# Ledger of designs, part 15: VH-VL binders against q9p5m9

Target 1, 257 residues: q9p5m9
Amino acid sequence: MAKVTGLPEFEDLHTKRKWMLNHMAAAFRMFGRNGYNEGTAGHVTVRDPIDENTFWINPLEVPFSLMKPSDLVHINSDGEIIGGSKMKYNTSGFAIHYEMHKVRPEVICVCHVHSIYGKAFSALGKPLDMLNTDCCVFYNNHGIYFDMDDVISMPEEGRRTAKGLADYKAVLVQNHGIMTVGTTVDEAAYLLSLMERSCQIQLLIDSATKVGERKHVHPTRAKAIRENADNPVGLYTAQQPNFLYEVACSNGELEII
Key: E = the ipSAE of ESMFold2; O = the ipSAE of OpenDDE; V2 = 0.75 times the mean of E and O plus 0.25 times the DockQ between their complexes.

## First folded at step 5 (VH-VL)

Design Q4 (framework fv_dupilumab; at its last look DockQ between E and O 0.02; V2 from the best seeds 0.00; counts 0 for: pae E 5.3 > 2, off the site)
Fold by OpenDDE, look of step 5:
Parts: sequence; C-alpha cells; structure tokens
Structure Q4 (fold): chain C 257 residues (1-257), chain A 124 residues (1-124), chain B 112 residues (1-112)
Amino acid sequence: as target 1 above (257 residues)
Amino acid sequence: EVQLVESGGGLEQPGGSLRLSCAGSGFTFSSYAMTWVRQAPGKGLEWVSSISGSGGSTYYADSVKGRFTISRDNSKNTLYLQMNSLRAEDTAVYYCAKGWNEGSEIPFSYFDYWGQGTTVTVSS
Amino acid sequence: DIVMTQSPLSLPVTPGEPASISCRSSQSLLYSSGYNYLDWYLQKSGQSPQLLIYLGSNRASGVPDRFSGSGSGTDFTLKISRVEAEDVGFYYCMQALQTPYTFGQGTKLEIK
C-alpha cells in the first residue's frame, strides 16, 4: 500500500461530517458500479463525528449507484431517525452493525453487501487463501461466521458476526456475503471491494485447478505484506481513485471536501 | 438448536458387524461434513472417519480403513458408520460430530457440535 | 501422520489462577490463509467433547472470554485466564490440516 502523510484533518466537525457523508455516498456508488446491488440488501453504517453515539445508514430504496449524501439517514443507537433523510432504512441491518460498533469502538464504518462472489465463496465456509499479493491484507486478518440455521434475533446475529470478525478487518458470513470494517469509510469500502475481487479470483483459480496447480504467497511474505498494507492511511489512500471517479461522474452530486 | 443423536451401539464378538446411525437436526444437514470420533475406555479421542456434505468424499483412519464405511442419507438427515470385521480395539464410545463445509483443498475444519455418543463393545 | 503432543498431561490448578496448555505438532499447521488448522476441545466429566477454539485462535460460540488460543506453525497454547470449577475436564488439541486428523493425548485439568 502507498504511504501518505495522513488522513484529512478538519477543524470543524460539521465539515468532517459532510466529508464523511460524501465519501459514504461515493462508496455506495462504487458498490453499484461494481454490481453489488441486491434488492434492498446491503448497507453501510458510519459513526457520526459529532455525536458519536449516532450513526448514518443508507436508505432502503435508493440504488447504490444513485446514492447522494442527502439520501443518508441519521439514526441514534435506538434506531430512531434523528436527521438526514427520512427514508426507510434496513433496521435489521442496523441492529447487526450496531453490535459490531459496540464491540469495536474504533470502527467508524461497517460495510456489508450481498455481492455475487462474496456470497458464492462464503458458501464454501472457509477462509480466503493468499493467492495474490493484493489479498494479503487479509492474511490472518479475516474471520468467518458460520450460520447454524438458528432462528435468532438481529442483535444476536450481530453479536455472532462480531465474534467472527474478532479484531480482523473483514468477516465472511457463511451463505450470506462479506462484511468489512474500517476507521474511515474509504478503508472499509476499499476492503470490501478487495475482498469481493479476492473471492472472485480464488473461485476462478479453484475452477482452473485441472490446468494448473495453485501457487500460494509464502506465509512470511503474506504476513509482511499485511503488516505493511493494513494501515488506515494506506487503505484510505487506496480508495481515493474510486472516490474521485465517483465524484467526476456524479454531475456535482458529490463534493470534494 | 443443533442436535446429534447416535444409535446402533451394542455388544459384538470379534469379527462381527455393527451399523451406527447419527440423526442430525437443527441445521442444513447436507451442507456440512460429518465425522465419527471414538474414545476407548479411559483413553483419548481418536478420529475415525469423515464424509463431505454431499457424500462425495470420504476419509478414514488407517485403523479402520477397509473395515468401516461411512455414509449418509441427506434426505433423512442421517449419518451412518458400517463397521465390519470388528476388533477388540474398536471398543469405544462413538461420537458423531458436525463438521466443516465441503471445500476444495483444505476444508474449514471444526467439530462444533457433538452427539452424546453410542457405546460399542467388542468382546469374545 | 501429523503427531500432536500436549503438555502437561495433568494440570492441577487453584481456582482463580491462570492455566496454560501447550500443543506441539510434528509439522506446521499454518495454511496460506494465515490460519492454523488447530482446534481445542474440552471434554467435561461424563460429557461429550465440545469445541473451544478453532483455527488456532478463534473462540467458538458460547465459550467464555477467559479462554484463548494462540500460536502458529508447530507450537500452540490454550490459556485460561482465571480457572473456574466448571473448567475441569480433559482438553484436547487436534490438527485438521490433513487426514488423518490427529488429537493430542489430552490434558486433565483438575482443581487443587
């Protein structure tokens, strides 16, 4: 990952909020561009920088590709809408994410989508193999939540998912899809897309085993890559091309703050 | 709630045969590999056999290879262990355990649920 | 076959004190994913085994926080930060990197 001096700093928390919301909307647009839409499934939660016991979440009926900052819903810890858009949101999704925010207070953003390859790979119920250098950020850095087919509450599912996530940056939810976390929206969003692509790549490689043997990144190298790549600044930076692309395509709906 | 219930244990003479069954409930049976683990009296745990969710892959300990056959009927949510040519050293409590998903190279391995076991005694 | 060796085989512990069990494998259990295919199981008296830790360091559902798994490659450790009476039983490590799956000898944890 590229090294930069740091994350953007803001003297005004309202400006920071605006910045976060624009990046959040951009993340959704990227998700939409990548084909991650699945009905009303998938959601991102972001801890508010002003009132840190409140969160922003996407509305149910807005396509990811059309997401605007003004579409985002401001909710408190009880799930009540306190600002932003008044559109309906996925209350179950929030209930799950809230549990993750509780156990990982440093997490600012939780991303979850029902993308094709994440769903497909998660059905195998195994960790991702290190088959390229890009995915090595997940070396010993992604968890698995295996579904027991229990009928459980959403908070309980959140707790179980959080347990699977542990202190990692991602979790594969069996038969469900991918979830990632970050200290910035950009970090979480980049990791989600990376995990999705990693799943795709592995499925391709696994499908090609008859024509060649899989080669794994050496554990020592994989660990070194993870240690270098898994930092907030680098991962934020990695998302910036995507962010700027979405801004450029937004017809002024997204702003560079 | 996940439940595993073993049956079929009993007393047999050396050279005899038994067929163990394990009924699973509370989970999508066909989605998970199933495993037999046995424990001789006063001894540790010994892996006996595993079968993938689809039943397409089977694995055996050398100690039982050629004598035991693991199988499953997913329509009945039941795991089986056909034990032939029984030996005294096969005497043990036999546990069925819910295991990993069917994978390509190395399965995601864990035994997160175990039955209560069924006792097999082989004695002349 | 991968040989699993546990130590100690007997572990008397005073309630409230920490406990540590070691497990060594004859070959590395580390896979490319960065996870070790090493599980820890507990068998309480008169009960079936139960999963404590999977893939080296992941705590199973319902397992108290006082249990933790660590290690990589060939050396692994199960730790109990504060032993309770309910923790009495036999602890087993198991490798599942390759068949045959093999267990350690088991460690008997007892209360002093």
Scores: ipSAE 0.150, ipTM 0.702, lowest interface PAE 2.3, mean pLDDT 93
Fold by ESMFold2, look of step 5:
Structure Q4 (fold): chain C 257 residues (1-257), chain A 124 residues (1-124), chain B 112 residues (1-112)
Amino acid sequence: as target 1 above (257 residues)
Amino acid sequence: EVQLVESGGGLEQPGGSLRLSCAGSGFTFSSYAMTWVRQAPGKGLEWVSSISGSGGSTYYADSVKGRFTISRDNSKNTLYLQMNSLRAEDTAVYYCAKGWNEGSEIPFSYFDYWGQGTTVTVSS
Amino acid sequence: DIVMTQSPLSLPVTPGEPASISCRSSQSLLYSSGYNYLDWYLQKSGQSPQLLIYLGSNRASGVPDRFSGSGSGTDFTLKISRVEAEDVGFYYCMQALQTPYTFGQGTKLEIK
């Protein structure tokens, strides 16, 4: 696996796990603050730094905005709870996320939400246009999964969703929302918020067609921007203002490690 | 009650074609994946093909890929199996089975209702 | 392809006594959802198959409680606590983890 440069380093893997769980909880709080929550929908899985064949997931009934590291559930590759809060979690959601972790061992975090603009745009069955420089991280780096809910079993559903992600950082899951992956929690979470905002911006532009002609970022420039922006250190760094804000708002429930 | 009725079996020559039908009643047909399973005389069960509730996804056993086509018409509550390039080893009773409920919270594939079967014989 | 192996292939049983049928898969049927994708079917003479047990251990609707399924991963067992005359027939396990779905060879249960 490629080494991640410029991230915090830990000699003690238990300290790394604590760091990871605080960042995972903060990502949920950021999602809740931004309105990406919807009932019990939405799941984040993070590969455990100590036992890489095990994962952490959010509990089913804890609000995104109130997520604490102690609420998170530790599960093995068979979906069995092996630690953490021992609360109920969405077993179907984990199964789908696990297929992605399995085919791409470098993926540490998978995020999926039923956010408003992601859901709306995913119903159009088309990829994002490169209408601003921020969304160019998704240039030739996001896909569309069309076959959701049209399979013969849940194992097939999970495998086909993972295939639709290919080597990309994001996928629009038709009629459901968005899914992102990253080598850190922060990378995946930042990409998810960026994808949601990109969907929002494009929908606004599409609804404003009476006022002017759309201008696209030229493909040559979009490719160059993507190559610069799609890196783990940059995306991790881009998330740090959100992380620090959520820690500051947490009344001591989140820690900086 | 849930009922599945197969039809279209018969005698054919090797290399011939045959189309099987399965009429479903007593359930919302479009909500369920459907499956063909066959049983050669004196032999066990062999999965042949499955199709998703909307018909968008199809799956085949290696022994029939490229020769058989599964399809469905949800407006007629009917499942089909188009069997081309028939071979002697395709001789079997063909069962239609109701599969996974796509609205179910339980994520599995099982065949809870089966038809009585239609016999396909491929000889000479 | 996942190979399913049943034993025994023939099982004569005295009425009222227990019976046990084993099914082994060439790879684990335990999926990341926590479910084992293993089903059991009974085919009585001259009839189509009927579902007995799904997902390793769940009894299908209308199946008597003398039937039970157990096991996980690669090794599964169907038990009949008290065999009755109506239980005669062929028993099949089937994996539904991945296509092609595959059946065991079948176990013929007979009254001695």
Scores: ipSAE 0.119, ipTM 0.647, lowest interface PAE 5.3, mean pLDDT 88
ESMFold2 (binder alone), look of step 5: mean pLDDT 92; pTM 0.945

Design Q5 (framework fv_mosunetuzumab; at its last look DockQ between E and O 0.02; V2 from the best seeds 0.00; counts 0 for: pae E 19.4 > 2, off the site)
Fold by ESMFold2, look of step 5:
Structure Q5 (fold): chain C 257 residues (1-257), chain A 125 residues (1-125), chain B 112 residues (1-112)
Amino acid sequence: as target 1 above (257 residues)
Amino acid sequence: EVQLVQSGAEVKKPGASVKVSCKASGYTFTSYYIHWVRQAPGQGLEWIGWINPNSGGTKYNEKFKGRATLTADTSTSTAYLELSSLRSEDTAVYYCARGFNEGTSEIPWSYFDYWGQGTLVTVSS
Amino acid sequence: DIVMTQSPDSLAVSLGERATINCKSSQSVLYSSNNKNYLAWYQQKPGQPPKLLIYWASTRESGVPDRFSGSGSGTDFTLTISSLQAEDVAVYYCQQYYSTPTFGQGTKVEIK
């Protein structure tokens, strides 16, 4: 049996787009439920399945917890609105996300939020320690973007962030937060919530233990766990309980395709 | 102030045993590992093993398995190295050192931030 | 076991000049998850126990003069004494703690 059997397949790309937009809206609702919202901050971009040079992004003023597929904004590579809700969106956020989509064409979804523990941990200027098996998906699989404390254009900010991301699934944006990527919305969203939780856990351990008293997952085991856990089908599947919960709570505003 | 104070020099014949003590003070004894390292005259440093004073768990360099025994007495904050079946090549200064437990969950490896003054063990016929 | 090799075995340096000691490991001691090199440097003066100078390859232990610095990554490491003083006459050892602890053979530093 093939490892791909868990992902839905679509004969019709318009059906795939509808599926994608429902999952994108559900990811925002999960982020809102988890408290990752902060004012108008935070954005998710998703590559369009029909025209892969165009993208979908959240509007500025819709709360994460109230996001609907119809609120999402369709934009071209120049940042011009070409469809969807046609609401205002964060043009600086898109400029940054676009650089990642450009250098990694296989990346369908980029997630970024200003969540509490990701923000706090990003200020330490260091990667996550492998302190439990769940965070080992990030073993040799996350990077750091260091703030150089200079004034630069948004495309240049995006290129620097993409360098920190490298070929990984996540990047800690120093003094800012976390960013994750995936080949599905669900993969990127699951990784985002996992990284936020991993940051929280490490901060708790750092506050509760002396240097030298904590136990790390051995590098050989961490590598093995990462190789098994960094699996697009598995990460998509891991997100499905969150997706189904948000659909159930949406009073019909979200749909299972 | 962290201190590790070791017992005095020993002179032994081949085949005998020696027991070196290491009295710790200035910190919580059970929160750190005690490592033992030796240095033969004019030579470098060789790791012997560690003991976790809290659990009594030990790990030995393969070279010393079967001859070295590490123990700790938490009531006196004292660690001990006993080396049996002594040979002339065991002539060395034996150090105790405090190690961090920041390593992996399988093997708590560390650098050594405080060292005892050393105990000279001389093995001669 | 990870073999640690130092070079040179001995060096003589004029007072106030720079001393450089190299250490090479037989395999990488960099843990990618935290980007830390599991490498330490020790100073041992005649008749004394070793004293920790540097850990994590480049972090100076408290109370160690700033003329001592560590650098390098992966398999190649350097201890630098920027301006040698008479009190720095000693043997210097590198040590890895990525796995079972092992030490370099030592580098003897003397005043020329």
Scores: ipSAE 0.000, ipTM 0.383, lowest interface PAE 19.4, mean pLDDT 87
Fold by OpenDDE, look of step 5:
Structure Q5 (fold): chain C 257 residues (1-257), chain A 125 residues (1-125), chain B 112 residues (1-112)
Amino acid sequence: as target 1 above (257 residues)
Amino acid sequence: EVQLVQSGAEVKKPGASVKVSCKASGYTFTSYYIHWVRQAPGQGLEWIGWINPNSGGTKYNEKFKGRATLTADTSTSTAYLELSSLRSEDTAVYYCARGFNEGTSEIPWSYFDYWGQGTLVTVSS
Amino acid sequence: DIVMTQSPDSLAVSLGERATINCKSSQSVLYSSNNKNYLAWYQQKPGQPPKLLIYWASTRESGVPDRFSGSGSGTDFTLTISSLQAEDVAVYYCQQYYSTPTFGQGTKVEIK
């Protein structure tokens, strides 16, 4: 079983790559399990640990729930397939994510899905309220990108999205959905699922205002929670139950490295 | 398209007050801080303060504390700067600007991606 | 407050030549947690408000020509116009937003 504490260390970068790809595939399976699949929409990009100018991305035709490490596509910064599977990928998605990777070099993983509540909440064009302790990881730690109704290139959209992301861990893309970033796949994936749930919870609360007044987590407390929760190790650890669940359900398709 | 449209030029006497408006459009008004920056003739830029239109929270440059009052009307997507006890040194073009805080509610410090056209306030006896 | 100091105060450059503006902060505006420099550059033409050119020290705002570039880290930053155009005549300001926003005193760029 995978350790729940700390980030794993690897003897070589090839093993690390394998580890990353398995966690990447598991993340997709989690996304699928949570119902985040929307046609061919949704992408995860991961910076390769061996060649840091290259990335891994999911193919278009593989349902999230069926994602295997061998399905993932290895691409260079120009979007050319240089390894992995030979399946097609969303070039627009990569173009957007690549811009984010450029402005946030510390980001290893970018996650984006068209999930139900993320899409719904993003249509309101406002940030999340701190309505529970779990979402406080996003306290002053998520941005908004507003759809400006411009016809722009995908790289430009990426740049604008990155602008909205700023130095935060997540960005709500208006009328579009959620994007998260992390220094590990697990961090980004956990944050994405958390953001989705946070959106869901807020929509529920907002819909129940006739029952009672919304109560916010005090800003001081919210800040403290974020400062404690927003760390690579903790967020990685938070994802491990999901990872192990997917491994257990994968019938050997996912491997604990 | 994001736009900030400010009220027209003002001429005031020393000791008077001035209120400048900044109407925002093209984005969710409550999602971004509005900052105010002034520029004396031929001089640089001086930050006055910010307001969070969502919460009404404000922060001021210490230099202007007690004299500057920032307000926002969410129903009209309009921010206001009121400056009291005007002095000749307050003669400047006053700008409202959107602070790109990416929709967060409490991060005050940002760069300014959109600006109003400016409002000249002249203080003369 | 962080003091921003630009150099030079004025710069005359021939058309098509490189213009370089420096900006120094009294303390670092690099945030170690995200490795981002909280530094922006603006262009201001007469009778107009400042226009954002660069943010995060080196990221160009949308619509800004490629000839504009920002570099630097920590306390020393540079705005470069690789090939000065006539429309680039303006005053340029650096601004930090690491803490309470402050601006440099401005650099006037003119055609030689």
Scores: ipSAE 0.005, ipTM 0.476, lowest interface PAE 10.1, mean pLDDT 92
ESMFold2 (binder alone), look of step 5: mean pLDDT 92; pTM 0.948

Design Q6 (framework fv_danvilostomig_arm2; at its last look DockQ between E and O 0.01; V2 from the best seeds 0.00; counts 0 for: pae E 20.5 > 2, off the site)
Fold by OpenDDE, look of step 5:
Structure Q6 (fold): chain C 257 residues (1-257), chain A 120 residues (1-120), chain B 109 residues (1-109)
Amino acid sequence: as target 1 above (257 residues)
Amino acid sequence: EVQLVESGGGLVQPGGSLRLSCTASGFTFSNYAMSWVRQAPGKGLEYIGYIYSGGSTAYASWANGRFTISKDNTKNTVDLQMNSLRAEDTAVYYCARYGFNEGSYYFDYWGQGTLVTVSS
Amino acid sequence: ALVMTQSPSSLSASVGDRVTITCQASQGISNYLAWYQQKPGKVPKLLIYAASTLQSGVPSRFSGSGYGTDFTLTISSLQPEDVATYYCQQYEIPFSPYTFGGGTKVEIK
């Protein structure tokens, strides 16, 4: 296997799209492997590299663990299916994600799942504490959206969620779960899994407070770690073991482009 | 309209304790973090600490151990327990709403403040 | 410990003058900086957050700039109602003993 030294470059945007869709499908398989499935909830949107006003999204009825590139749905900014598998997708999910894509044009991928620990932690209405070095990528780099009890339109929910996300890489949606963003699918997907694990770890630590006092990573160190870790190439690279694992297990359904 | 009203201030002797309270209205209190900030007469603003909507707290290093922040979401109140008070603690104490839901740690609304005077 | 240093501590200017207040952080704080206005006998009011974002309802003559360690609050045309003490506040580093600058008192000549 070739050493990842940077983000892949493509002369052909169709090849790039194929690359993105394979990584997108792999991300879902990872999510499935990690137990993030919750009915038809959870979705990933990816801005198309050829027509940047269009997006790819996962279908409603395909389990995350079985996701193939050919299952992914190509939609325009109005949510109309224009290509891909032509299967039904979560229109509410897209409406929310689209608002994030609008306010952050550099974001290529938005990930959202209803994972167990993300949901649990989000119900506490607080940010992550810096309790280990791995989660420090989120030091002052994640937000919270609190206004889930309002009866609002999906686009408005998207706007409010985007506001909570601000310029950060993640947002905890209170009583709902986790959303992450990235300039690559791999970045966003890695951050999502990391956020989920971070929530799990904190809940464990919080539950153990009677047996020991929790210690925080020093803010200066946390900041330094974030500054080092929060880069597109590094975060893409961090996802590659997961990607390669899914490829190896896919029986040829996923391919390295 | 967002309103924050502090209470509990007054005269206290050195070494004494005092509990301040802030009552919030005009917004979903349980969705917001709250903070306490003080200002000595003729001096600048000094951060004390904050409490998240979920109850987690953090303090300035100087305040940690002597000041404790708590909240009651059913009453829309946030409290500041102050112990071992010193003359230097004489100040107007403000509660402020913590604008964290926008991904920032600034204070977008302030109460009118309550005066605490520590003197023999 | 992180220190926020404001300059000057006080200034007097004429109505219509351009006023500049600076805030320096002892270490990098990115754009995690807010500015507050406190008029005499009044409570602090948020003016700017994220170093340069104007709070809703704040006059456009106020502006903020900076990133890292050096920040500036500018009043393009000083008005009588702008007489106040202004404070910068960092929120990049939690648990700091001092998150606010020392303040800048602005008066009219």
Scores: ipSAE 0.000, ipTM 0.463, lowest interface PAE 14.7, mean pLDDT 91
Fold by ESMFold2, look of step 5:
Structure Q6 (fold): chain C 257 residues (1-257), chain A 120 residues (1-120), chain B 109 residues (1-109)
Amino acid sequence: as target 1 above (257 residues)
Amino acid sequence: EVQLVESGGGLVQPGGSLRLSCTASGFTFSNYAMSWVRQAPGKGLEYIGYIYSGGSTAYASWANGRFTISKDNTKNTVDLQMNSLRAEDTAVYYCARYGFNEGSYYFDYWGQGTLVTVSS
Amino acid sequence: ALVMTQSPSSLSASVGDRVTITCQASQGISNYLAWYQQKPGKVPKLLIYAASTLQSGVPSRFSGSGYGTDFTLTISSLQPEDVATYYCQQYEIPFSPYTFGGGTKVEIK
């Protein structure tokens, strides 16, 4: 079984790319299993480990639950397909994601989905409250993109989303959903599922006002938890049970590298 | 593989100050929370305080602002600054690493300790 | 506020005996409890975390159980090398600072 802790090290960048693509496909399968899919909405971009100015993205026509490494599309910064599968991809989604990769070159992966609770909470125009210890990774570590009613280009929409993201790990995209970033696919994917659950929990708590008083995690403790939890190796490790489960269910279509 | 080595202990007068250092090796130091724990001769273990990977700290109430924990990720060190020392502070001082992952706040590795003696 | 009460404070047993040490928290701490072994003149060593999970390399004769307030460390067949003082420690976040039990000294008859 794969090592649960610690990031793998690769001397061969082609092996690293293969590892990355398997983890990217597994993240999509996990998103599909969790019900984060919505038609052709939702996209993940991952910076290529060999050519850092190029990216991998999911194709439009492959369901999240059926994603294979061979389905993924390799594109350059201008949005031209340069390798991988030759399938169509969401060019508007890439334009938006590219702005995050551009202003934060350390960001390897950007995840965005139209999941139910993320969409619902994003319509409130406010940040998450620290209502449990798990969501404290987002304490002073998530932002909001406020959707204005003007008509703008996709690159400008991306730049505004990037301002809402700032130097954080997540952004609530008003009226759309959630977006997370990471230095690995697994980090970003784990944070996405954690933010979705955090949105769900807060909506449930706010709906239950007649059964009890809300109790917040005190800001001093929330800050301390965030500083421990905002750990790339720990977040990568936290995703490994999901990755391993999807590999086990894949009938050999996914590999542990 | 994981190694924690304390230094800086010795004899000090009541009211004095002493700075202990813990040098870490064999792991990615910046990813771990660290703690100081002491043990008076013939007594049990006593928590002093911790420093999270991001640098925030907390202390036992008896440390009462007398003890300060700091770290240097470039040197892989965790320091304990002790001020206004009393005879009751005589102990072996250990640095300890918290176990790696978000739910693991137990001490998985300990240093060998350094003795601090406070007497006139 | 939180107190960890460990008993007995000491015990003597023969090689091969089953040894049981208890630890009681004054408030519920779920399963956030660790056990440490400290041999004479040595540094503490982690045995068990999460109340019942053995640390890698710890002999299977050690086991832990409990949830909430009452916890037990068991040595199924005491060996000469198990002469040590054993400490429990809670690590539930809201109960900072972290608290150790008073220790249980285990000796061979």
Scores: ipSAE 0.000, ipTM 0.359, lowest interface PAE 20.5, mean pLDDT 86
ESMFold2 (binder alone), look of step 5: mean pLDDT 89; pTM 0.901

## First folded at step 7 (VH-VL)

Design S01 (framework fv_danvilostomig_arm2)
Fold by ESMFold2-Fast, scan of step 7:
Structure S01 (fold): chain C 257 residues (1-257), chain A 120 residues (1-120), chain B 109 residues (1-109)
Amino acid sequence: as target 1 above (257 residues)
Amino acid sequence: EVQLVESGGGLVQPGGSLRLSCTASGFTFSNYAMSWVRQAPGKGLEYIGYIYSGGSTAYASWANGRFTISKDNTKNTVDLQMNSLRAEDTAVYYCARYGFYEGSYYFDYWGQGTLVTVSS
Amino acid sequence: ALVMTQSPSSLSASVGDRVTITCQASQDIYEYLAWYQQKPGKVPKLLIYYASTLQSGVPSRFSGSGYGTDFTLTISSLQPEDVATYYCQQYEIPFSPYTFGGGTKVEIK
């Protein structure tokens, strides 16, 4: 379990993997509960703690809201199944996610969903405005991938998405959705839900009748908030209420390690 | 209490066929992968094949083409269809449940076994 | 074809002795290894999975270790009820055969 001042520490990497898979399954349950699913679209990839050149991904047809650690699929960098549930998974989704892991070793988790407000805002082709304090973790900390091509390969789409992500925590994929990254599952999952809510809030503000001054958070204040909020321990901690809720709702299928 | 009970074993002549059945109780059967393992008299354990909770199967190379595993979630049964039986197939046949931990599958519960004798 | 080699094929020891059984894979199987106990005339029982994780209800005198190609099952203080044949089993990838070792028969002197 999380310490108040730090991330969980594990002497045994197998125990760390079990912790990681439970948090990964819980993240999917949170995404499902929040309606961040669109058919079979949406993927989370997590770098394995024992063999850092291998990854865990969700199976193709398991509902987000019913995800168990035992459903998750373990694959190598070539996309071959080497463990886990060994169910079919989205190979195109992995090809895209792999490009983020490949160029940024510190990226442990990549989250991507086809959520309503993320899709809607991505169609505007503009960065998120700093209109509330919570979204300021994304201040100069999210990119845009402008997809103007009719057809490109999935690895090439992944490479362009990774370029749009740069060294940031999130990327808006034009006409597609949002992706976030983290040094833990919890960090990436929290950032994804926060980005979705930030997109929703901006769309609501943009549609509102102006009865007072529409104000941005000042750049100096936004920078200070980002520097405080873009913290691996803080972001992990922010996700814990969601994790604990999903554990409580899981009827024993998720556990606290 | 988890229970697995095999049935359908018996004497069969070389070249014949037999269907073994394993009835499961005490757990949510549809959520588990199941396996068949055999043991010839005085010999070690030998893996035959498995079936995932979703119905996909995999077999040991020597069993592929002769043995077929199927699963019926309505009846809580897993079956092993054995064709073109040989004297070397004489063994006790066990069904086993796959447990899952950290990307690994192991046999956490076993049935009592059913004897298949292939002889003239 | 992946081969699991157990050694020794049989051993005899006294009550209270430390018993060690080894299992070697012909290729890297990570931690995907389980140990089973089969007492004479009985069905196999899971002892250890994931190379070193003890199954619930299994006495703490049993322990597993190893990674990759070399694995060990240890009984720290052999008891009369431990007379059995012990098998290792690997599972590395879904299309590789899930293979048992040849077994190690443990007897009391």
Scores: ipSAE 0.000, ipTM 0.375, lowest interface PAE 18.5, mean pLDDT 85

